# Ledger of designs, part 24: VH-VL binders against Vacuolar sorting protein 39 (VPS39)

Target 1, 267 residues: Vacuolar sorting protein 39 (VPS39), of Arabidopsis thaliana (Mouse-ear cress) (q8l5y0r16to282)
Amino acid sequence: PARIDAVESYGSKLFAGCYDGSLRIYSPPESSASDPSELHQETYVLEKTVAGFSKKPIVAMEVLASRELLLSLSESIAFHGLPNLETVAVITKAKGANAYSWDDRRGFLCFSRQKRVCVFKHDGGGGFVEVRDYGVPDTVKSISWCGENICLGIKKEYVILNTANGTLSEVFPSGRVAPPLVISLPSGELILGKENIGVFVDQNGKLLQTERICWSEAPTSIVIQNPYAIALLPRRVEVRLLRSPYPLIQTIVLQNIRRLVKSNNAV
Key: E = the ipSAE of ESMFold2; O = the ipSAE of OpenDDE; V2 = 0.75 times the mean of E and O plus 0.25 times the DockQ between their complexes.

## First folded at step 7 (VH-VL)

Design p1 (from be3 with heavy chain G33Y S56D, light chain D28S; framework fv_benmelstobart; at its last look DockQ between E and O 0.02; V2 from the best seeds 0.00; counts 0 for: pae E 16.3 > 2, placed apart)
Fold by ESMFold2, look of step 8:
Structure p1 (fold): chain C 267 residues (1-267), chain A 122 residues (1-122), chain B 107 residues (1-107)
Amino acid sequence: as target 1 above (267 residues)
Amino acid sequence: QITLKESGPTLVKPTQTLTLTCTVSGFSLSSYYVHWIRQPPGKALEWLGVIWSGGDTDYNAAFMSRLTITKDNSKNQVVLTMNNMDPVDTATYYCARDYYEWSGSDYYFDYWGQGTLVTVSS
Amino acid sequence: DIQMTQSPSSLSASVGDRVTITCKASQSISNYVAWYQQKPGKAPKLLIYDASNLETGVPDRFSGSGYGTDFTFTISSLQPEDIATYFCQQYDNLPLTFGQGTKLEIK
């Protein structure tokens, strides 16, 4: 058994990125049958283990379905062809990167490493071209594209990095206790974390509306799966409908903290 | 050939404002970081501040109230202004470029100016 | 601020000797340490980055090691041209900070 640090889905399959650098592929049983009149709990079975997929733990993964690529974050950022998982590109400059954001519409990748933010563009083939490199004043805690610009959570604050000129514009503080958390919406707007509250802003950091999404505790991670927002909290996972007044739909309590759980950083 | 050169006065009086200019060649100020660092006689180097490739700045908190770093990309110049000079500010002042060639994101200095000694006394 | 404590403050050694200088950081800085040589009246020169990597054009008698808080700089066989002050620098966080230096002299 191995710790699982990242998960992603592709078709009916589930990819699990493990601490030992292996990629495990799970699928429903080949002989499994469904009965429409009954509720069945089908368990996924291990189909394949790709040993040596990465030399370091796989920290994050993302399926780029429109481009048939799997993005992985481990020692660096790499792109793999789907479904065969052949390595297409490795972003050598991303060694030690701690966060990234992919803009699928434009084929742009941004990532943070140390006190830098770097931008690469997918050229449509298997190649990636460095576009820009920016200095920032501290380690980036959270990063997301906002239009053609980049929203960063640095220290206890949110800023917008203007990619045309490299200027940082302040938005507002993230709070005293919880680190900054930037989440992009399908609309291109953002949710910015402020303790246990999510504030909705446009691509320029301007408040979209007064209503806020309110979690029971400050989330460490949030994933948008339209129409839901899924938040990892210290002792639970909360699922809320992404529509005002953002009602709580489900709570999953994490009672055994020594059990292996999937990483929300990769979802 | 990459070069940095500090220029400005070598003697200032207490309370005066020091202005030093770093003139660079062989690289673009839009793409590289330039820092100001000083070395008091017989003492350790002290980092003063940096102007980022995008034009924003960071200053050492010990000097922040007295420091301004600006640049003009078209003139290849980075300017340090330090107000209210005191005899303890006597030091050799350097401008230096971040090392970028091997690791791309690290704050160590592959190219330094020759330095200029600034003496603050009556 | 991250303090870099360097030792010794000065040392004398003979040509051919192995010389070792240490830096200790006040907190873990992984491998984000650089080492510089500064000859009298001249600007510092980068020798080592990322604790152990030689800068281009630096002789292989220079080496570095360490991770976390304790870092070592070594000259395997001292040469006459190595007379200088040597110092470490951390670049894990701003403000960037330097060791106070080790003045190396030949006996």
Scores: ipSAE 0.000, ipTM 0.409, lowest interface PAE 16.3, mean pLDDT 81
Fold by OpenDDE, look of step 8:
Structure p1 (fold): chain C 267 residues (1-267), chain A 122 residues (1-122), chain B 107 residues (1-107)
Amino acid sequence: as target 1 above (267 residues)
Amino acid sequence: QITLKESGPTLVKPTQTLTLTCTVSGFSLSSYYVHWIRQPPGKALEWLGVIWSGGDTDYNAAFMSRLTITKDNSKNQVVLTMNNMDPVDTATYYCARDYYEWSGSDYYFDYWGQGTLVTVSS
Amino acid sequence: DIQMTQSPSSLSASVGDRVTITCKASQSISNYVAWYQQKPGKAPKLLIYDASNLETGVPDRFSGSGYGTDFTFTISSLQPEDIATYFCQQYDNLPLTFGQGTKLEIK
């Protein structure tokens, strides 16, 4: 089987984007009628394979439930109708994009391509309109909406891109080099990763709290399922309460886990 | 004790692929960045690329098309794969650990492997 | 890419001498400079980081200074064991780059 590089949840189904450009759709077993509040290991079954879903490896996917669209990041950024998966739009300017962030509330897409940040808006139909194009001084490694602004991981630091005037503000001026991890909160605030620490900042990059959320190890990804923050660590998942002092709620030892995806009241 | 050790073939033919393994001990790859650096005989050091603790990679653009860095945290191994080797690629290849402190990581190297000389010759 | 121009390429000095090596960056790189010592057949050893901070365990006869584009590495009193090639390195931006090196010999 092809390598899976992206995973997303749609209803009870799981979408797996593969390196070969195929999309695999998995369904839960019929016997899975247990309490959704419990942690279960379920063996999903392959329902369908969509060959040639993309020409290049699928790097990321996101279900836009409010719009019944599936966003895919591959050679470019494409939007597909759900549940039929027909391509409804392709952002040609996003060719070579390495990261994106979707604002579901406002219908805005931002993505990075090398030293460029582009903003598109969903027109309410099947199209997208370019709104802004910003130049930034270094290659963007990560991108996320934070209110009306955009948080970027560039060079060695986090910065806030003011979308109104295009100015950049440094969030961490320490000159630290780290893989960026930006987690958007429903409030518009962000959790910025600093090794095994999460730092809370507002849409302007201002530190909100002196308290930090601390993980046992540096997480590779974090999913927010209020009131919990779920972090994927190298060999386990940690669930912490997203309230000070952010206590550890549960540790789940898992092997060979590569992706953490939020589903219907589940992760 | 912190150690890094490069291993792999010391002789590669032109156009062949070089695969080197860096085995580390005394620290976790899930917590540190590991770099590959090479040095042609009698010449300066050249940075090839880095693999972050999270698994992401950055490459020197000069080698991006033919260089891949991967790792297995459970095995404490970082692997360098470089395609289409040429005699000009003859060098001592080092893996090195990125410096780490509470304030962050900077891309200078506090621990190095001993290096392995790779000769590309027909 | 940021170029690090190191000088001199080689120098010979006597035991006890003050030795100075310079490195000039093609653009401002703040204090993101490291200095390494490399003895023959060995891997480089970190001596200085952040332009002027002495790595733990390194003798205090080694020092560094500079900010922006011009950086200096100094050995206050050269010792026989200091025979090596020294390199500067910037880590302000990728790709990381090194100076050409300075081969230091003792007369």
Scores: ipSAE 0.000, ipTM 0.490, lowest interface PAE 11.2, mean pLDDT 89
Fold by ESMFold2-Fast, scan of step 7:
Structure p1 (fold): chain C 267 residues (1-267), chain A 122 residues (1-122), chain B 107 residues (1-107)
Amino acid sequence: as target 1 above (267 residues)
Amino acid sequence: QITLKESGPTLVKPTQTLTLTCTVSGFSLSSYYVHWIRQPPGKALEWLGVIWSGGDTDYNAAFMSRLTITKDNSKNQVVLTMNNMDPVDTATYYCARDYYEWSGSDYYFDYWGQGTLVTVSS
Amino acid sequence: DIQMTQSPSSLSASVGDRVTITCKASQSISNYVAWYQQKPGKAPKLLIYDASNLETGVPDRFSGSGYGTDFTFTISSLQPEDIATYFCQQYDNLPLTFGQGTKLEIK
């Protein structure tokens, strides 16, 4: 079978981005019990394969429901119209991008490639316009909008990039066991990974010392699905309530889980 | 031009404290991790520890009780201090820059200092 | 600690030969392996990272492959200047660990 690298939901359907560059569209089983935030290929029926959707593996996808667009990260960042998947825009400068963040309210895209962070905005004509290009000291492993600024996880250190003047301010080191994780909350606050702890910081990177999530091991991925924080650990998934004291609700042991994917349409 | 250069005493007596300085140029210590690695004559490389861009450190447990790594970003210097030296600590000591690539790898080294041989003997 | 076992410990080959060195990790380390070349009296030089990516400026006769526990480093056509000791390194987990090295000699 084909290797799936990215999953996203659109309405009741599941989109799967494949290593061969194809996009596969799955319809749910007759039952309403299917959870599109998890890669359960056996519970869905393949409806359509879009061969040649991308020349490279599709490594990330996000449905922008308010704009009826599908964002995909592959060789570059591309936007396709929903439901027909016609190409709306391709961000050529994002060729080789490894991480991105979308600000739905402002219509701003930021992405990282090499030692650069680039910002584009969605214009009224359906295209995208470059706003700024910033130099950063190291390759970015994790990136997220935080208000008008950008939080970067670089070499197990977190920094805030001020978009107005291009300055970087240190937040704290992310630890040695797991890669940096920057997770945005609807409030504009961030959860930053440090070892087995999820640390809350405000939009300016100021530590909120009282409120922490303690995972049983260092996570490699964290997804927020209100009211839950879902973390991928080396051999399990932990589901915790996103309310102090952040109690463990469920542990899921699943073989060969590589990454958790947040869906904009998951309930 | 990116360079790292180790400096410090080449001869250390048993029980003495070793202090080595790594001076860097061509990049900022506020942006890169710097590691210390040693190599006893004719043997494999041994990782000692790292100092992160933000100043936090991590050490090999085998050396943690007697090893300290510090830095001064304004001087472009990273300092390794190792207490209670023993003849078995005789080795060439290297500082090396962590290479964080676009692919998200960490803790491999694109640039190394020339190394400094430290001999521990009475 | 993750143990990195290199083989062979030494090998002799002729100019133009295909040379292969292997490295085995004691547990799965994905693709988090780098390969270094060390000439006598000099610091190690990075050749390969992420198991198969060639460092900038390194000749394309050098290549790497592998995933999980078994890794291979290859010189497709040995040149005189390739005489050195070669080391693998894992960076999946701390402490960072190196193979014991392979000393390459020309016949």
Scores: ipSAE 0.000, ipTM 0.399, lowest interface PAE 15.7, mean pLDDT 83
ESMFold2 (binder alone), look of step 8: mean pLDDT 91; pTM 0.934

Design p11 (from be3 with light chain L94W; framework fv_benmelstobart; at its last look DockQ between E and O 0.01; V2 from the best seeds 0.00; counts 0 for: pae E 17.0 > 2, placed apart)
Fold by ESMFold2, look of step 8:
Structure p11 (fold): chain C 267 residues (1-267), chain A 122 residues (1-122), chain B 107 residues (1-107)
Amino acid sequence: as target 1 above (267 residues)
Amino acid sequence: QITLKESGPTLVKPTQTLTLTCTVSGFSLSSYGVHWIRQPPGKALEWLGVIWSGGSTDYNAAFMSRLTITKDNSKNQVVLTMNNMDPVDTATYYCARDYYEWSGSDYYFDYWGQGTLVTVSS
Amino acid sequence: DIQMTQSPSSLSASVGDRVTITCKASQDISNYVAWYQQKPGKAPKLLIYDASNLETGVPDRFSGSGYGTDFTFTISSLQPEDIATYFCQQYDNWPLTFGQGTKLEIK
């Protein structure tokens, strides 16, 4: 069995992106069991293995349900039509990209590669067009849309890139040890990681007077599924309520999950 | 208008070195890779190699001991050099543009030159 | 190297006929197949990429399908201008390899 580095859901199915470049598709049981109560735990079964889905490890995936697309990150960023998984576009300029953010409302993709941030737009058909390309002072470690602008974690700092003119506005340092982590909220607010603390800022980078969310240790990834914030820690997942004082709701011990991805079907 | 055109000798003697030039227009060699492919009479196309926009190359292992691809971006030229020609190397030689500017997995050709027939005989 | 076995090597059909050409890869290559048309004395022209995607400007009568090892190219209604040799190409792994070609003639 291949190591799984990315998981995403589409309808009733689960997609698993593997280290060997294969995509595995899991479905709920199709058997016509006459006693559904004997299925207290739904066990997904392997429906299909798409060998050679990518030449390199699939390290991230995202279902763009409103557009019937699957975004995959491996050597580059690629888009695949759903449900047949035909390749629609490969963003060749994204070869070597280390981080990306998708704005589903506008159909905008931004990604970072070396000392560049690039923006592409889905043109409403099967294609993508380059919109903007910006120089940044160092390698971007975390990236997320904030409104029509982009929040970047660079070195040990958070900055906001104004997409209209390319200027950078300093927000604050990210912390001594943990790398910067930027998470956007649907409201346009951001959660910025500062060690094990999540700090809330508006889309201009101004600190809010709300209480902060505190994790047991610095998370590597956070997913927002209202009313919950779900954080990936080294050996566990913590779920906290997104209401002050952000109480811990659940702790889950997991293996080899590289990214958290929210799903409207289920988490 | 995007074009590629192969030029060079049409007759080469055995053991000699073949040099073919692909002259491109309508796109930049700093943006796209260019491949060389040949077609022996009545046989399948054979991929020889590629030079990428940054100047790196990939070669078919069957030919790499005697094959060199170079380019000059300012002259819009890609040059194929193939040593120690043999009558079995008689073929029509094509240059072709890689579809994508920078690709890790999608290697097919949207624009081809007209081809040049190279005959190897004494 | 990945071998592309193309069939048939030649065929003859009437205008309006449905024409089918196949390629079989020696190993799984997912959908990394392109199809080309080559008219006599001319360079190949790209018709289909990623097994089933029609290149811009190519008539709708051309189509392709397949995944893994078995690939099919179809002309739904043969036209006089379709006289050519047709090739498949895999681009899953180095070296890039081509089918031997199918020579299509009108009866």
Scores: ipSAE 0.000, ipTM 0.377, lowest interface PAE 17.0, mean pLDDT 81
Fold by OpenDDE, look of step 8:
Structure p11 (fold): chain C 267 residues (1-267), chain A 122 residues (1-122), chain B 107 residues (1-107)
Amino acid sequence: as target 1 above (267 residues)
Amino acid sequence: QITLKESGPTLVKPTQTLTLTCTVSGFSLSSYGVHWIRQPPGKALEWLGVIWSGGSTDYNAAFMSRLTITKDNSKNQVVLTMNNMDPVDTATYYCARDYYEWSGSDYYFDYWGQGTLVTVSS
Amino acid sequence: DIQMTQSPSSLSASVGDRVTITCKASQDISNYVAWYQQKPGKAPKLLIYDASNLETGVPDRFSGSGYGTDFTFTISSLQPEDIATYFCQQYDNWPLTFGQGTKLEIK
């Protein structure tokens, strides 16, 4: 089977974006009606393969539940209807995009391509309209909405792009972990990763808390499932309470885990 | 003591694949990015690509189609694989660590391997 | 790609001389320039970063300056152990690129 580079959850199903441009859909076993309070290892079964889903490797996917769309990042950014997976829109300007962030509340997409940051608005009818185009001084490595602003990882630094005026403000160096790890919180705040530390900042890049969330190791990804922050570490998953002092709740030793995906009160 | 050391075949035939291993010590691969840079004899340095602490990779577009970088943090090893080697690819290949401190970091290299000369010849 | 045009390609000077090497970037790269020393058969050694910051442990006879497109590397008083090839590097944008190098010899 092709290398899986992206994973997303849709209902009980798992979508796997593959390097060969195919989309593989997995379903849970019938016996999955077990107690949700227990941790279970379930073997999902391949239900369907959609060949030629994209022409190039699928780098990322995101289910936009409120809009019944699947966002895919590959050669460009495309939107597909759920559950049928027909392509409903392609952001042509996003050709070559390396990162994106979706604001589900406002229906905004931002993405980066080299030294450009673009913002598109969902029109509610399956279309998207460009609303902003910003030039930035360096190649963008990461991007995330931060309230009405956009947090960027440029080089080894976090910066905030003010969407109103296009100005950039430096936050702090991202540290050794690259690319930068930016986690959006429902409040509009961000957790910015620096080594094994998560720093809380507001939409302007201002530090919100003196206390930081500290992981045992530098996480590769973090999923927020309130009230918990779930971090993927090299050889385990670490669950911490997303309240000061951010105590460790659980450690799950896992091998060969590459992705964390939030799904229906599960990760 | 921080060290990087390149190892692998020093002779490769045209069209064959080059595999080099960079073994590091004194630091963790989970904490630093490791870059590959090559230098043809008597010529300038050329950046090939990087594998970051998190495992993601970036490549020079000129080599992206035939270059792969992987690593095993537990073994302190970074592996460079370059396909379809040509005599023009003859060079000393280096692995290098990018610079980092809490107050700042950037893409210059404070520690280098000694380099390994790879000759592509029939 | 950002081109780093380094000059001269080669330089011969006497012990005690002031040596100057220049590097010109094809575009404005602020101060994102590093300078390396490479002795024969050895890996490059970082000397200067951010155009003008001296790396720890590097003698203060080495210095760098510049901002934007024009950068200068200087050895205030050339020493016999300074025989090497020197390279500039930009890290403003991908891909990282290096100058052609300046081979420095002592008369």
Scores: ipSAE 0.019, ipTM 0.563, lowest interface PAE 7.3, mean pLDDT 90
Fold by ESMFold2-Fast, scan of step 7:
Parts: structure tokens; sequence; C-alpha cells
Structure p11 (fold): chain C 267 residues (1-267), chain A 122 residues (1-122), chain B 107 residues (1-107)
């Protein structure tokens, strides 16, 4: 019955954000290593349901392990302390936000809402303070911190938003068959989606290399699980190695169209 | 104005190969998936398969062994080929566009061709 | 495969009547259901998507509801031009599957 829209790992446990607004916590089975077929049959078990975690569907979650916080996007953006899930902060200005990015080193949050990009800073006392609010020409579909700047995937193009002066500079036009995707890499570089390819750019939006990741179809989401890039395509997931020539490692054909969950740390 | 139109033979003999063409206008095949769906007289609609914007295909497992879907974006045409036709394959064949894929993977059909009745008989 | 079962298979009603058609999925499909109208000799026409959203240009006498396995399609006040066969379709799981259809006739 429960529809899960977001999943995130925390230690050995899985957190599932549900359409009904509840948070479900799953723990691994207690059985130790045994026959491989027996291990294959093992499943995570529901440990706890946190009813009333949110009044709206939980659409994204991220464990901020270094800060012992859970970030969730639902009606707004909320931060809960780990492991007890006490509410630490709610960013009320993020009501209706559709995308966000967290800079863990600086403690900076940016999010998009309507045609605005807002920046908040963790104040060290458990609260958040607004730093800046920028106008953008169209709805932001994907967003990522890019050093001190912000890379935005908007309907027609990828742009770098200069946070010091609010100027937008074009990187290149976005594709039309799938939403723009801005994916940050541990190196500080970005992968930008266009049609069926992933294009590498540096933190200033400069194209890095001629070689690209080629997916079989335009992906609607990409997750980086170093050394792999995992892309959701129509009816399948493709796993590729993040090493030139970016070979296809595995294809998983999907029977269920909708029960794939959004996560920054799962799988 | 968005249109899809099926064309091809209306009569096929048992064991022969059926080839149907779907000609589209008002949208680009590089931006939308096109599906084939059939309806035997008086029966339910059956999904046969799809060709995606990038050219990949997926087929209903029941038809996979004898079904091929191809396209030519420059001609605005999608072609269905089904081998070893049998009288039970008598149906009206439709091509249809899935709803705009950009903001999701919603596979319901906003535009359909008029359909072409294919009768399989000796 | 997910089976979509419609009820009734056929019905007759008078102009102005409220008509309800049901569709039952063999497993939970959330709200991923579309409804189509098919007039004799014509292709199906999309009326409802995501179980309850009315397609642009479709009269507001048509509505849909439901979640999980049980879905309903309603015509609040039947008009003569509504004579057609109506189909539900799930798009939660591959392969895409349709109900067997409900034939609506005016008496």
Amino acid sequence: as target 1 above (267 residues)
Amino acid sequence: QITLKESGPTLVKPTQTLTLTCTVSGFSLSSYGVHWIRQPPGKALEWLGVIWSGGSTDYNAAFMSRLTITKDNSKNQVVLTMNNMDPVDTATYYCARDYYEWSGSDYYFDYWGQGTLVTVSS
Amino acid sequence: DIQMTQSPSSLSASVGDRVTITCKASQDISNYVAWYQQKPGKAPKLLIYDASNLETGVPDRFSGSGYGTDFTFTISSLQPEDIATYFCQQYDNWPLTFGQGTKLEIK
C-alpha cells in the first residue's frame, strides 16, 4: 500500500519518504552470511513508521552525515537531527520549492521556487538565515552548487548564476526530450544532461572534454555512486563506469514504472 | 496541428508478414515516443510496443518474437513489422503518441491515429 | 501483467442521468490510470489522466476518482454525444494494459 517517493541510507538503515507524508525506517535482517541464494532472498524489515513527519508527500531526502542532520523536501525544506529525528529547522520561504542543493562544507542551502533562487546559510546555532534572493527567467528544473556559484538547468538552457552580482551566463542550450539535469561530482566538476548524453563541465561552466557519457535514451534522473553513473531511462536503468569510454556495465529492465525512488546515498 | 496516420495492407494471408507505417505531423519523432496498440473486433485494446525518441524499442513479451518497430525521423514515419500473421491477429492497428515525456514517465496517449483494420484470412 | 477489470460491460441510460463506470486493478497502481472514450469507427480519445485530471478541452461533466486498485469514471449528466465505449488504462507497470471496455448506450 505505501507509495515511497524518496529513499536514503543512514548507517545500516534505510529511510523511506512516503506519499502520505510519513517517514518509514527499515533495518537490515539480522541473519549473517550464509548460502548466496539465502542471502538473495533476504529483505529489509520495517522497524518504525514516523506518522506526521510531513503534511505533504516527501519528495526528496538527504542525509548530511557530517552534521548529523536529515534534510527533507516536502511542502518546504526541513532539517531533522539524527539519530532521533527531532525538528531542528524549517525553511518557511522554501514552501513550494521544487529543487535544492546543499553545500556541506560552507553550510549553504540554495533552492528554487517559482522563478526565484534563494540562498540560506546555517547559522551555527541550529537555525538558518537568508543570504540572497535572485530572479531567474524561467522555472528551474535542476540546481547544484558550483563552488561559490550555482549551476541551473532551466527550460531552455544551462546557466551559471554568479552569486556575488546575480548575473547569469549561458553554458549551453538544454535538451528537449528530458528535463535538464545538473549532477555534481566529488571532484567539483559537473555532468550536464542533454538528450542522451552527459557533458562534463568545470565549476565555471567551461566544457572540459570532448568525450561524453552516452546513454541509450535521454535519462530523467542520474545518480552518481562513484565509480558508477546510474541513469533512469524509459523502462530501464543503465549503470555505466565513470571512466572513459564510460562503458555500459549493467542494464536493469524495469517492470514497475513508478516505484523507483529518489536518493543521494542509496544503492 | 498534431496528426498520426496509419497506412498499409488491409488484407494479409496467414503466415505472411504485416508492415504498417505511421506518418506523423505537428511534432518531432526525436522528441516523443510512438506506440503501437491494436484492438481485435469487439475486444480490449492491446499494447504492442514502442519506439522511443532515441530509437530504442520495447515490446510486449507476448509479441516480442515476431514484432519489430523502426523509424525514420527525417521522413516522419514509424514502421511496425509483424511476422507470421494468424487469423487471431485480425484487429484495428493504431499508432499513438505518449503524453509529453519531459516532466515524467507518463505513458497514456494524447493523440492517436485513425486506425487501420487488418484482416488475416485465406 | 496487471489486469484491469471494468464494470459493467455495458449499460443503457437516459439523457441527463448520472453514469458511473468502475475499473479494478489486480494490484496497487496508485493513481496511474487514464480513461478514454471511443466512438464507433473512431480512435480512442483521452478524457482523464492520473485518475482524476481532466484533459484539456474535455467537458467538465466527465470526472474520475480513485486510488490504489479501485477507480471510477463518472458522467454527471449524460448527453446524446456521449454514446461510446469507455476504457481505462494503467501506466504503473509494464506492459501497459487496458480494461475490456464499457459500452454506453442511450435509451
Scores: ipSAE 0.268, ipTM 0.685, lowest interface PAE 4.6, mean pLDDT 86
ESMFold2 (binder alone), look of step 8: mean pLDDT 92; pTM 0.919

Design p2 (from be3 with heavy chain G33Y G54E, light chain D28S; framework fv_benmelstobart)
Fold by ESMFold2-Fast, scan of step 7:
Structure p2 (fold): chain C 267 residues (1-267), chain A 122 residues (1-122), chain B 107 residues (1-107)
Amino acid sequence: as target 1 above (267 residues)
Amino acid sequence: QITLKESGPTLVKPTQTLTLTCTVSGFSLSSYYVHWIRQPPGKALEWLGVIWSEGSTDYNAAFMSRLTITKDNSKNQVVLTMNNMDPVDTATYYCARDYYEWSGSDYYFDYWGQGTLVTVSS
Amino acid sequence: DIQMTQSPSSLSASVGDRVTITCKASQSISNYVAWYQQKPGKAPKLLIYDASNLETGVPDRFSGSGYGTDFTFTISSLQPEDIATYFCQQYDNLPLTFGQGTKLEIK
């Protein structure tokens, strides 16, 4: 009966971040029976509960497999070593952070707190050092790395933050009904949400193409699971192929899921 | 910082039109939905309607024939107009902010105005 | 319209007691339930949303659970300042509807 707010794959296991601040680890079913009826009813089994993992709800998690780290967003942003979950670092400046983005190749973390965007770098010794702190004109609702720049979805528009000089370049106005969504692609290019469409832009906020992803309704969350784009719409999930013309592959009716979480390990 | 405040007449005669204004501060009406809810003395809360960030409205069918919600983003005001008031419409009227910016599907309320008691009698 | 029925209509409890209030929907509403606290003469205050999520700043003695048609709100250890009327709200479909409220008093 614990409420789960975040889930991530780690090898064959699932990590679940809970509202009570605990981290729960689930293992795949022990039985690998070939009976189709039995297989349909098998579920992951709770292996371990790490009580007191965080004092606040765990609202987001990301397994950084190449660095053997678990990133969690709760009261602040914390990094735990894998597989033992020893505390490696806590970013105290990220207390009250509402969104973050991780650049795995460079080892750069950016996060938003109030009207500030902060950048930290993984120093290779297990610690994190502050690189820069930028002022922005409004509260950030969505954030993502885009090459060396940072794309921000703020209240009425999308902007590109140039990390070298701290200047903001307006991309286009965000939608009136839907919250801003900034989604990074492996290429460093972005998908930006506007009402029920997804718009492709490069790392400088310039349009890449005229073709767009058209969702049936405005999504509140989008996750990329290559080759699919998965969007959470009111009471349904739409799975679309991430290839023009972005056809609808599947619709899943969900009644109790408010946010999608990306899986990092396919197994 | 975030506030909503209802204002308007506290006494209305039967058959008259009620006009209430909700003045907001600390957020933009172009980004948030605002709802009107009322509560007769000692009774349950009743949802009246909502105005969306882009200006569209949805009303409770029980009231839609006599209820209008409008807004002026530049004045930070949402206005409720209710025709043909009756003594049974005596209630405390609240305006409330929808939880999510640009919310289209989930309606619950993080900030409420203090409420204004409207009494309908001769 | 979706009808929300709360039980009990009122209850009396002592400081330190575990208090449970239930809310039943006339049809399945998944987890689309919020719980509010209302003190006399004041506007309602959001405590819980999505059936079980605590609003920021709300003490952890408050909790919620449920899915479908049956929902529960619990105060694990009653404090004097918790004396209020509590009510549930569904947001699965319009019109939004509220329970009739549960008045909580100290013995």
Scores: ipSAE 0.000, ipTM 0.375, lowest interface PAE 19.5, mean pLDDT 83

